# Designs tried in a protein design chat: VHH binders against Jacalin-related lectin 10 (JAL10). Part 2

Target 1, 292 residues: Jacalin-related lectin 10 (JAL10), of Arabidopsis thaliana (Mouse-ear cress) (q8gwi7)
Amino acid sequence: QKLDAIGGKGGKQWDDGADHDNVAKVYIRGGLEGIQYIKFDYVKDGKTIDASIHGVSGSGFTQTFEIDYQNSEYIVSVDGYYDKSGTMQALEFKTNLKTSEVIGYPKGTTKFSLGGVNGKMVIGFHGSAGKVLNSIGAYLTTAPPTKSQLVGGLTGGEPWDDGSNYDGVKKISVTYISTLIRSINVDYEKDGQVVTRYHGMKNGDTEEFVIDYPNEYLISVEGTYNILPDDNVLVIRSLIFKTSKGRISPTYGFVSGTKFVLESQGNAIVGFYGRDGGAFDAIGVYFSPIPS

## First folded at step 1 (VHH)

Design b2 (framework vhh_7d4b_2)
Fold by ESMFold2-Fast, scan of step 1:
Structure b2 (fold): chain B 292 residues (1-292), chain A 120 residues (1-120)
Amino acid sequence: as target 1 above (292 residues)
Amino acid sequence: QVQLVESGGGVVQPGRSLRLSCAASGFTFDDYAMGWYRQAPGKQRELVASISYSGGSTNYADSVKGRFTISRDNSKNTMYLQMNSLKPEDTAVYYCAAEWYGDSYLFDYWGQGTQVTVSS
């Protein structure tokens, strides 16, 4: 999807296109009149690609904004500020993980936003520039899944990873005993097919939490982890699930130790990863944007 | 011949006002962004205020925001800096500068400077 350029009508049109997987880095040079140039480094097939500067090359201070694309950071939106003469005076970049400082001087300008569409990321830019940046527009595509931190016992057991290539979660079956979580069994949906993945020990009481996918999404995994006194091993002690419709599961297991919440605003859980051995040692999730 | 000529500097007490003027000749003034820089003894030259070629956009250093106002009169080929509530730390030589619209990033023209001294 191509978002129209916003700003002034001056300058020569430029277009970096949309044939990129991500943006790696933003370069902005401010001048006396406003933003004098902008330049983007893009990512394609795991490699950074140099793009052209837009504006005029020269001396002066260049401010940069890095995107950690190797850890699934991406630009969500850009706020721009242009003056009555049609010169871009300031820009602010927002990613799924951080917000840049305002680059330039936004006072006395007209503010606009590009992007900020749930489920989308910015992969390219276009606009107009001459001596200064006059206008800027963006290209959006579907955002990739984001991998959460791993919580629990980080050194015990063996790692496992269901990945993020699922459409949604249909059901989670939790096996637990009075003191801890033993296992999870997840029913994913992929291309109309149910894919079931099991992790952990089967001994214990089993409860099911059913999600009405695609009308409802799993959005949160909350729980606790603590050591087992005799084994001195960190394990997941309790789990609670929440959905996009405000449903909250019962507490599975026993609340003990350090609390965690794995949740990302506007995103659904589409995969699980973790560690297991004799117990359910650690858990993490993959987030994917909920279609707006 | 291109020239930028500053005027209006002087010696004032803290809290007083001065108005600097920069008269331009030898080029199309309306095509240039304009700015005021200052340099105190032993310090680097710093941008104080800038104004776009049309006057539609202005920028100020944090140290002068709310106290200084930059303006221009394209019909008179003149740029101004109204300096209110002057402080001793505003003491410097003030330079006007012009940058060519659509040509280069660097300031094409500089004035000779005008001294501003704020003393008790």
Scores: ipSAE 0.000, ipTM 0.199, lowest interface PAE 15.2, mean pLDDT 85

Design b3 (framework vhh_8pnl_2)
Fold by ESMFold2-Fast, scan of step 1:
Structure b3 (fold): chain B 292 residues (1-292), chain A 119 residues (1-119)
Amino acid sequence: as target 1 above (292 residues)
Amino acid sequence: QGQLVESGGGLVQPGGSLRLSCADAGFTFSDYYMAWYRQAPGKERELVARITSGGDTNYADFVKGRFTISRDNAKSTLYLQMNSLKPEDTAMYYCAADYWSEGYTYDYWGQGTRVTVSA
């Protein structure tokens, strides 16, 4: 999807196109008259591609903003600020993981937003420029899932990973005992079919938490982890699930030790990964934007 | 790209004078607010003097009346004239390009130039 350029009609039109997998780095040179120079490094087939500069080449100081594309960071939106003459005075970049500083001087300008569409990421830019940047537009595509931090015991047990190639979560079955979590069994949906994945020990009490997918999304996993004395390793002690409708599950297991929360604003959980062995050692999730 | 290169430091006796220079190898120098910072051993970096693109100056209280900041846009060079030097002025001196008035700063640091004031 091509988003029209916003700003003034001055300068010569430029277009980096949409034949990219991601943006790796943004280069901006500002001046007292406005943004003088903008350049993007793109990603294609796992490699960075240097694009052309837009604006005045040559002397000047350049500020940069890096995207950690190797860890599924991507640009969600760009906020721009243009003056009464249509000159771009400031830009701010927002990724799924962080927000840049406002680059430039936004006082007395008109603010606009480019992107910010749920389920989409920015993969290219276009606009117009001369001695200053006059307008900027973007190309959007479907965003990849984002991997959370891993919480719990990071060295015990064996790693497992369900991946992120699912449409949503339909049900989680938790097996637990009075002191800790033993296992999870997750029913995912993919292209109208249920895919079930089981991790951990099967002995204990089992409870189900059903999600009304696609009318409701799993959005949060909360819990605690603490040392297991006999093994001298950290394990997951309790789990609580939350949905997009504000439903909160019962507490499974026993609340003990360090608390954690795995959630991301505007995103649903679409996959799990972790570590298990004699106990359920660690847990992490994959986030995907909730469809608008 | 572009690089700020500081020079003119050295060893002087108390009461002496030095002139520091900061040369730009790639800036549109006249568009930038320019500044001198210093860092003494065991202390944080502190602002010494600032000059706007229009030539207006601002000084830290501890150098006011002794130091003068100036610029030569034709030579893309920033200067700091240091008079009545004190042992307390001993530091590494850095120049920086301050960009956009009051809200946004591009700090680009060279290796600095060492100023030592001692007998």
Scores: ipSAE 0.000, ipTM 0.100, lowest interface PAE 23.5, mean pLDDT 83

Design b4 (framework vhh_8h63_2)
Fold by ESMFold2-Fast, scan of step 1:
Structure b4 (fold): chain B 292 residues (1-292), chain A 119 residues (1-119)
Amino acid sequence: as target 1 above (292 residues)
Amino acid sequence: ELQLVESGGGLVQAGGSLTVSCAASGRIFSDYAMGWSRQAPGKERELVAGITYGGSTYYADTVKGRFTISRDNAKNTLYLQMNSLKPEDTAMYYCAALDWEYGSIYDYWGQGTQVTVSG
């Protein structure tokens, strides 16, 4: 998706295109009249691409903003500030992990935003420039699923991973005993089909938490983990689930030890991973943006 | 228009510390990215540190980890805190702002303040 350039009508059109996997680095040179140039380093097939400078080139003070694309950081939106003459005065970049400083001088300007669409990331830029940057636009694509941290016992049991290729979660069945979680059984939807994945031991009390997918999304998993006596091994002791409709499950298992919350604003849980053995040792989730 | 007045230079022993200051008047200080440039005897001018209105900083490799640039926009003042000074840091230090009309050159310069490091 191509977002139209916003700003003034001056300068010559430039276009870096959308044939990129990510943005690696932003270079901005500012001066008294406004942003003098902008340059982007892009990522394609795991390598950085050297792009052209847009605006006035030269030596001097250049501000930079780096994206940690190797650790799944990406630009979600850009805020711009242009003056009454149609000159870009300042830019601010927002990623899924951080916000840049305001680069430039936003006083007395008109503010606009590019991107900020749930489920989308910025992969390219276009606009107009001459002696200053006059306008800027962006190219959006679908953002990749994000993998949470793994919580619980990180060395016990055997690893498992359902991945992130599902459309949503329809049901979670939890098997537990009075002291800990034994297993989870997850019904995912993929292309109109139910895919079931089971992890852990079947012995215990089983309860179901049904999600009204696609009208409702699983958004949160919280719980506790603690050591088992004499085993020196951490296991998941309790689990609670929350949905986009504000529904909260009962507490499964026994609340004990260190609390955790696996949640990401604007995102649904679309997959699980973890560790299991004689107990349910660890849990993590994959987040994907809730469709707008 | 924009007037820059540096102060705080002097003679300091190697390993010592010094803070130089730059007071701005005449124009809106916040309109500028600000920096500190230096020129040592027999060498070309170099930008050693820069700071945007929002506080993002740049440092030359020669001073990284030893110098800290900061600004007070309410007081229209720029600072350079210099630690672990070396004889090689001996130079005239200039407060500077970029003038777009001249491109990549720092065109609004003060009179400078001399920093001499003995060892």
Scores: ipSAE 0.000, ipTM 0.292, lowest interface PAE 12.7, mean pLDDT 84

Design b5 (framework vhh_6qgx_2)
Fold by ESMFold2-Fast, scan of step 1:
Structure b5 (fold): chain B 292 residues (1-292), chain A 124 residues (1-124)
Amino acid sequence: as target 1 above (292 residues)
Amino acid sequence: QVQLVESGGGLVQAGGSLRLSCAASGFTFDYYAMAWFRRAPGKEREFVAAISWSGDSTFYTDSVKGRFTISRDHAKNTVSLQMNSLRPEDTAVYYCAADRWYSLEYTPSDYDYWGQGTRVTVSA
């Protein structure tokens, strides 16, 4: 998606395009007459690509804003400030993790926001520039899934990871015994097909929690973890699931020890990861924005 | 490709000794409790001995206490059963079994992985 440039009609048009996976770094040179230049380093196929400077290079103060793209940081939105002549006076960048300083001089300007659409990230920029930056616009794409913290026992069992490359969750089957969770079996949807992933041991009582995907999304995993008798290792003792329609599953397993909740407002669970052996030692999830 | 392979069985005279070994592969051995079960002719499979994942706790059936010793070697992914003062009643096929340390029960159905067994015959 192309967002129109906002600001004045002065300068020459420039366009970095949308053929990028992310933005790595922003370079801005400000001055009293406006932002003198802007430059972006983009990411494509895991490599940084240097784009052209937009505006006038020269002596002066350059501010930089780095995006930790290797740890899933991305630009969500840009706030801009332009004067009565349509000259860009200041910019502020917001990522999913932090907000930049206001770069430039915003006093006496008109403020606008570019981006800030739930589930979208900025992957490119366009606009117009001459002696100063006159206008700025952006290209948006779907933001990548977010990985939750891992909860439970972090050293026992073997690691596993289903990843985040699924469209949604259709069903979770939980196998448990009187003291703990033994296994989960998850039915994912990918491109209209069901993909099943099994983790843990099969012996125990099994119950199913069915989700009406795509009309309903799994949004929360809640549970408890605790040390087992005569063993100093933490394992998942209970699990509860919640959906976007307010449905709550039965409690699977036995409620004991430390409580956890894995949820993110506006997001659905699209994948699981964890550690297991004879029981679930640990569990984590991947979040993706719920379509509007 | 989970495998448990027993060895060390054979024919021995009453009062003699045998050492059984179980070599484990295809799973994270260090996190599993290990057990020995036996099946005598005409009888059901019975518990003999178990050792916790750490090796700190051992369990024995009453008939073998003081005669048998279970041990494990994390570097070699093996569990061993040292059988001393053998009796004709110890004649059986001996099976190695693995379960996560959560089940040190006497019931065979509580164990997830099993070997094929090794034969022990104790003559009078």
Scores: ipSAE 0.000, ipTM 0.097, lowest interface PAE 21.8, mean pLDDT 84

Design b6 (framework vhh_7b18_3)
Fold by ESMFold2-Fast, scan of step 1:
Structure b6 (fold): chain B 292 residues (1-292), chain A 120 residues (1-120)
Amino acid sequence: as target 1 above (292 residues)
Amino acid sequence: QVQLVETGGGLVQPGGSLRLSCAASGFTFSSYWMGWARQVPGKGLEWVSYINSGGSTEYQDSVKGRFTISRDNAKSTVYLQMNSLKPEDTAVYYCARDFEYWGLSYMDVWGQGTQVTVSS
């Protein structure tokens, strides 16, 4: 999908196209007269593409914004600010993981947004530029799942990863004991079929949390991790699950130590990864946009 | 024959205190971890505290600083001292024996429960 350029009608048109898998890095030179140039490094087939500068070199310094595309970071939206003459004065980039500084001088300008469409990512840019950047537009495509941080004990147990190639979560079975989480068993849905993945030790009390997929999505995993008394190994002590319909599971396990929340606004959990051994050592999730 | 028997529950006003006792029989008490869990009305079972065979303790965050678990191995008894009680502490409290497996615990024996009601 091509989003029209917003801003002034000055300058010469430029177009980096949409034949990219992601954006790797943004380069912007700001000045009091406006943004003097913009440049993007793109990703295609695992390789970075060094694209052209749009605008001209001038007074000021170059600010950069890096996207961790190898860990599924992508640009979700761009906020722009243009003045009454149609000169782009400032830009702010938002990814699924972070927001850039406002680059430039937004005072006395008209604000607009490009992107911010649930389920979409920015893969290219176009616009117009001369002595300054006059307009900017974007190309959107379907966003890939994103990987959360791993929380808990990062060195104990053995790693496992269910990946993100599932449509949604239908059920989570948690096995726990009085002191900690022992295992999880997840029923995923993929192309109308149930795929079950089990991680951890079998001994413990087992409780099920059923999600009414596709009418309801798992959106949050909250919990705690701590060392056991007399042990120096961090393990997951408790888990709580939340859904898009506002349902909250019982607390599984024992609430103790450092709290964590794995949640991303507008996104559902579509996969799990972590570490396990004698206990459930660590947990992480994959997020995918909830359809609008 | 393994058995756990809880006593000490009752009605108390907010800010008050209660001490629960759990008398154990039929096993080598000193070798086991012991814990307390509660069934809150309208909610699931939640763990409150445990004490290991060496006397190290742990508390669920909502009771930390207010509840104290202790054990008397000579009497085969575990205690839960509950101070600064809140209406949210109203529950049936269960004593449980913890089975150690590869350094990890699992509650394998439960008592009958004792009712604690915190209201004004």
Scores: ipSAE 0.011, ipTM 0.471, lowest interface PAE 9.3, mean pLDDT 87

Design b7 (framework vhh_vobarilizumab_d1)
Fold by ESMFold2-Fast, scan of step 1:
Structure b7 (fold): chain B 292 residues (1-292), chain A 120 residues (1-120)
Amino acid sequence: as target 1 above (292 residues)
Amino acid sequence: EVQLVESGGGLVQPGGSLRLSCAASGFTVSSNYMAWYRQAPGKGRELVAGIYSGGSTSYADSVKGRFTISRDNAKNTLYLQMNSLRPEDTAVYYCAKEWIYDTSGYFDYWGQGTLVTVSS
C-alpha cells in the first residue's frame, strides 16, 4: 500500500520503492531551515541495502535511528512536522518496541502522522527534496507475527514449533484424559490449502473446535497448568478457545492449578508452539493483526 | 478381572451431604491414579476429583472446598465426600482407574455409576 507524501510541493520527487523486507536504519540531518537530508538503509533477503541520500549535506550532526530488524523490530509510523512554506522541520519514528527522539525543530509547525495502521509496517519511503526535505510518504505491508510467552512446564517433554507462516486457524482438535491435555491437532490455512500439524499423544477423548476462517478468527487460548505429583513436572491441564465473533469453546481437560490467558488485542492466533511428551507440557502462540 | 462398583448415591436437599464409595477388585487402588467423574443430564462427562498413587489430589473448580477424595488401602476402596451439595451437582457419578501417560494402547476402567439427585 502506498501512502501519499505529505508536506510542500518544492524540490524534486524521490522514491525508494517498496521492494524491501524491512528498514534497518534512518539517517537524518536537521537544521534551522529544515531537515537537510534523510537516508534509509533497507533490508532485503537478510542483507542491508544502501539507498540514496534525499536532500543535501549541511551544517550539524547526522542523527541516526536503528531498527533491530534481526529481532523483529519494525517501523509502525512516522510523525512529521512541516512549516508554512511546506518545509519538513522535524520527524519522529515509532517502532513496535520504541519511539525515537523528535529529530529537528517542531515549534510553529503543522503535525501529521504517516502509517499507524493496525497490522501494517513501513517498508519504504518516497517524497520530494531539494536543499531541504519538502515531503515524505511511505509504503506499508503486513507486519510480522508476534510470539507469545510459553506457558506451562518449561523443562518437560520435547519442544515443537509450527511457526507463524499460516494465514489462519480453521480447526483445533484437542485430545485429553481426566487429568490433563494429551495433544492438539491444528488445521491451518495457507494459500487456500489446509495444513495439518499434530503434537502429543492421540490416546484419550478427542473434541474439535471449528473456526469459520476467514469470517472468524481464533483470538484467545485460556487454560490451566499444574504439577503431576508422581512425576514432579508441570503440564497443561485444561484449554478454552475464544473467537473474534464471541464464541467460547467448551473446557477441554480438567481445570487445575495456575490459570493463563494468551491473547493480544487486535490480533488473531496464526500459529502454535510448545512442548510435549507423554503429556502436553507447554503451549504458546503466534499473533498476527486482524485485517480491518 | 478388573471391576469397579460405585455406591452411596441418592436424593438429597440443597446444602446436604453424601459420601460415595467405589469398591475396586483386580488391582490395587493405592498403586494407581483413581478419579471420580460425573455426567449431568444432556451434558458430557467431566472430571470431579482425582487422587494420584503418591496420595496427591486434584479437584474441579466447581467442587473445590466442598468435595474430598480419599481412599482406604486396606479395603481397596475409593471415596468421595460431597458437602454443601447444589442442584448443579445432580449427575451420575463414576469412578475410574486411568493411565496418565501414553503407553501403547491407552486403557481405563469404569464403574456402572451411582445417581446423585440434589433437589428440594
Scores: ipSAE 0.000, ipTM 0.192, lowest interface PAE 15.3, mean pLDDT 84

Design b8 (framework vhh_7d4b_2)
Fold by ESMFold2-Fast, scan of step 1:
Structure b8 (fold): chain B 292 residues (1-292), chain A 119 residues (1-119)
Amino acid sequence: as target 1 above (292 residues)
Amino acid sequence: QVQLVESGGGVVQPGRSLRLSCAASGSIFSEYAMGWYRQAPGKQRELVASITWSGGSTNYADSVKGRFTISRDNSKNTMYLQMNSLKPEDTAVYYCVAGDYFYEGLDYWGQGTQVTVSS
């Protein structure tokens, strides 16, 4: 997605494009009229690449802002400030982990924002510049999936992880007994193909919850966890699923102990992880933005 | 060649005012943006205030907003910094700067004028 450049009408058009995985570093040089240049280092296939300076270079102080892309930091949004002459006077960068200082002098200017769209990140920039930066726009793409907290029994059983590289969930089959959850069997979709992942013990009553993907998304997993009567081990006792169309599944298992909700506004569940052994010990999910 | 000459510096007590002037001579035009930098001993140089060539936009450092006012008179090729409510922290050498942003980001610097705020 290309966001139009905002600011002044002056200068020559520049465009770094969108063929990047992330932004690594921002360079801004201020001067007497405002921001004299902006430059970005991008990430492509795990390597940093430097782009051209936009504006003019010369003597002076350059301020930098680093993105820790190796630890999944990315730019979420940029606030810009331009004056009545159409010169960019200040910029502020926000990542999923931190916010930069306001770089430049924002007072007496017109403020605008680029990005800030749920589940999207900035991967490129474009705009116009001459002797100063006049306008700036951005390219957005889907941010990496977000991993939820793990809920339930954190020390029992063996860990498992389906990952987040699926397009969506088509069906969940839950096996349970009168006191707890025994297993889940998830049908994911990936590039038009069904990928099935099974976790836990097969003994028990099995019921299925079908999702009309891609017209409907799984958005919430609710449940309870508690200790087993004869074992001091926490296990998942009940599960309830909710979809983007307001459908709520039956309660699977037995409601007992501590309640949890795994849900993120505007996001769908695209993967599961957890722990299991003789029972289903713990559960977590991966969230990805619902396409608009 | 551009020559910048600062004047108006001096020693004042806290709470007083000073007006700095910067007169530009040589081959200059009203197209030059102008500003004031300051540097205290052992500290980095900081931009205090700037004004575009037309006078249509001004910028100030947070430390001086509401107290300092930059202005220019293009008919006299002179820039001013009105410094009100001076604090000991404002003690520094103040430099006039002019930039030619229409050709090649050229910066011209004055020699500096000392401002001392003390009792």
Scores: ipSAE 0.000, ipTM 0.198, lowest interface PAE 15.6, mean pLDDT 84

Design c1 (framework vhh_vobarilizumab_d1)
Fold by ESMFold2-Fast, scan of step 1:
Structure c1 (fold): chain B 292 residues (1-292), chain A 120 residues (1-120)
Amino acid sequence: as target 1 above (292 residues)
Amino acid sequence: EVQLVESGGGLVQPGGSLRLSCAASGFTFSSYAMAWYRQAPGKGRELVAGISSGGSTSYADSVKGRFTISRDNAKNTLYLQMNSLRPEDTAVYYCARGYSWRSTGYFDYWGQGTLVTVSS
């Protein structure tokens, strides 16, 4: 999606395009007359790409805003401030993890926003510039799935990861015993096909929680973790699942110890990761925006 | 430092026998329960047999009377004697260290596994 440039019609048009996976770094020089220049480093296929300076290099110092793209940080939105002559006076960048300082001089300006749409990220910029930045626009694409924290026992068992490349969850089968969770068996959907992934041990009582995907989404996993008596190791003791239609599963396993909740507003769970051995040691999820 | 290394897997005909070994290092072997788990192609892991530090044993119903778990604490080695092997015993067999030897016990370290194929 191309968002039109906002600001004045002065300067020469520039366009960095949308053929990028992310933005790596923003370079801005502000001045009393306006933003003197802006430059972006982009990411494509794991490599950083230098783009041209827009505006003039001039004198002064350059302010920078770094995006930690290697840890799945991305720009969500940009707030701009332009004056009555259509000169860009200030910019503020917001990522999924942090917000920049307001760079420049926003007093007496008109404020606008680019982006800020749930599930979208900024991958490119365009606009116009001469002696100063006159206008700025953006290119949006679908944001990548977000990885939750890992909860439970972080040192026992072996790590596993189903990843986030699924469309949704159709069914979760939970195997448990009187004291803990032993395994999960997840039926994912990908391009109309069911993909089944099994983690943990078969020994125990098994119950299924079916989701009416795509009419219903898994949105929350909550549970408890605690040290087993005599074992001094931390494991997942109980699990509860919740859906976008307000449905709540039975409690699987035994409620004991520290409670956790893995959910993100506006997002569905599209993948699982964790650790397992003789018990289900730890769990985490991947979130993706619910289609509207 | 905990290491478990399985050996003794291979191809065997139905009705045949195999003995699996697990060499343990990096911990006081005699102080822990030990187990054998298996994972058949396309299926989850299954506890096959467990043994306590004191030598008490437990078996899955599918292998009772056919498999025998044993340990040699002087050699830091766990064994699984598998007799009357069936095609459904085809799996990767894993050695595990744990705190319980019963079918509902907890095990915290696993080896890389050894493949057992039962086929004519």
Scores: ipSAE 0.005, ipTM 0.355, lowest interface PAE 10.4, mean pLDDT 86

Design c2 (framework vhh_8h63_2)
Fold by ESMFold2-Fast, scan of step 1:
Parts: sequence; structure tokens; C-alpha cells
Structure c2 (fold): chain B 292 residues (1-292), chain A 119 residues (1-119)
Amino acid sequence: as target 1 above (292 residues)
Amino acid sequence: ELQLVESGGGLVQAGGSLTVSCAASGSIFSRYAMGWSRQAPGKERELVAGITSGGSTYYADTVKGRFTISRDNAKNTLYLQMNSLKPEDTAMYYCAAKYGSWYRDYDYWGQGTQVTVSG
């Protein structure tokens, strides 16, 4: 998806295209009249590639903004500020993890936003430039699934990973005893078919939490973890699930110890990973955008 | 309006040290990013050091490890401490200021202070 350039009509058109996996780094040089040049380093097949400078280069200091693409950071949106002459005066970059400084001087300008579409990321830029940056536009693509932090006992049990290659979650069956979570059994949907994945021990009380996918999405996993006194192991003690329709599951297990919440604004849970070994030691999730 | 006046230039022997300073007046100094540029006869102006309003510092490769930029917001003064001076450091040194961040070209410039390194 190509977003039209916003700003003034001055300068010569430039286009870095959309044949990239991510953006690695932004370079901006400012001057008295506005932003004088912009340059992006892109990522393709795990390697950074240099793109051309757009605008005029000169002696001086360049402001940079780095994207940690190796740890799944990506640009979500760019806020721009242009004056009545159509000169770009300031830019602000937002990633899934952080927001840049406002690069430039936004006072007395018109503000616009480029991107910020839920489930999309910026992979390229285009615009116009001459002595200054006059306009900027972007190329969007579907953002990759994001891997959450792993919560719970990080060294006990054996690792497992269902991955993120599912369309959604249809059902979670939780097996628990009065003190901890024993297992989960997840029914995923992929291309209209149910794929079932089971992790942990089967002995205990089992309860089902059904999600009306695709009309409803699993969006949150909340729980607690604590040391199990007799075994000196850190395990998941309780779990609670929440959906996009505001439904909240019963509490499974027993609330004890450190509380956690795994959720991401505008995203659904599309996969699970963790550790198990007689108890459910740790849990993490994969997030993917909820369709608009 | 911000006014800038440089001082502290002079003649110094190679390997020596010198501090140049820039006194600011007429506006709120702490809101400005500051810098030092130099120009030798027949050469282009070179930005050698910058300091943001927040105190982050930046140096040209030609001076990194030898020069230190600092600011005193209470005294409205910018400093450039120059160590291990070389004949090629001989230049007119200009103080510069801009509202906002250092990545934009400077709005205000001083008249300069001459630094001459012999030897």
C-alpha cells in the first residue's frame, strides 16, 4: 500500500520503493529553512542496504533514529510538520516499541500523520526534495507477528513453541489443580481448519474457554507465577483470558505470587510458547493485528 | 534575539591547550543548541563540536578525543576546551546557536575568535 506524499509541491520527486523487509535507520539533517535532507537505511533478507540522500548534503551534524529490526522493532507511523510555504520543518517517528524526539522545529506548522494503521508497518518512503524536504509519503505492509516476553519459570522444564503461523485461537482448554496450572490445549484456526496443540500434564481439573473466532479474538493472557514450595520450582499458578468483546474467563488455578499481563493494543493472540515439565513453568504469546 | 560573543583565542604552541568561550545574551540560553565551527584561511567552515539543550555532545572526527564542549546555563556561557593542539587546528573559531535541536543549521553566529597554533 502506497500512502500519498504530504507537504508542498516543490522539489524533485524521489522514491525508495517498497522492496524492503524493514527500515534500519533514519538520517535527518536540518537547516534554517527546514529539513535539508533525509536518508533511510533499509533491511532486505537480514542485511542493511543504503539508500540515497534526498535533499542537499553539507557539513554539519546529522540526527539519527535507529530501529532495532533484529529484535522485531518496526516503524508504525511518522508525524510530519510543514510550514505554509510547503517546507517540511519537523518529523517524529513512532515504532511498536518507542517514539523518537521531534526532529526539527514544529512551531507554526501544519501537522499530519503518515501510517498509524493498526496491523501495518512502514517499509519504504517517497516524496519530493530540493534545497529542503518538501513532501514525504510511505509504503505500508502487514506487520509481522510480535513475540511477547516469556513469563514464569525461565530455566525449569523443556521449551515448546507453537509459533505464530495461525489465523486465530478458537478454544483454550486449561488443566489445573488447586495450586497451579498443569497444561493448556489450544485449538488454533489455519485456513479454515482446526489445529490442536497440547502442552503439559493431563491430570487435573479441565475447563474450556471458547472464542467465537473470527467474530471475536483472544487479546489478553493474565496470570500469576510463584515458587512451588515443596519442589522449589517457579511455575505458572493462575491464568485468566480476555477477548476483544470484553469477555473475561474464570480464574484457572490459584492466584499466587507475581502478576503478569500479556496484551498488545490492537492485536490478537495468534500463538503460544513456553516451558513445561510436570507443571506449566512459563508462558509467552505471539501477537498479530486485528483486522479493521 | 540571542547575541553571541567569543573570547579566549590566542597564540599557543603545538601540543598545548587553550579554552575558548562564548557569552550569550538577549535570550534564554538553556533553550538553544550550541556549537563550535572553525574556518582556516582558504578552507571551508567545519563544524567541530555541538551540544544540545539537553547536554548531549557531538564531535567531528578531526577533534574527537582532544576537544571537549561544555555549557554553563547559569552563566549563559559555552566552552570549548582544546587539548593536544596541532598546527592544523589554526583557524577562526565561531560560536553558533539555534532554537531547538542541533541537527538544524545554526540561527545565530558570533564574530569569531582567532586560534593560532605554532610549531
Scores: ipSAE 0.000, ipTM 0.200, lowest interface PAE 17.1, mean pLDDT 85

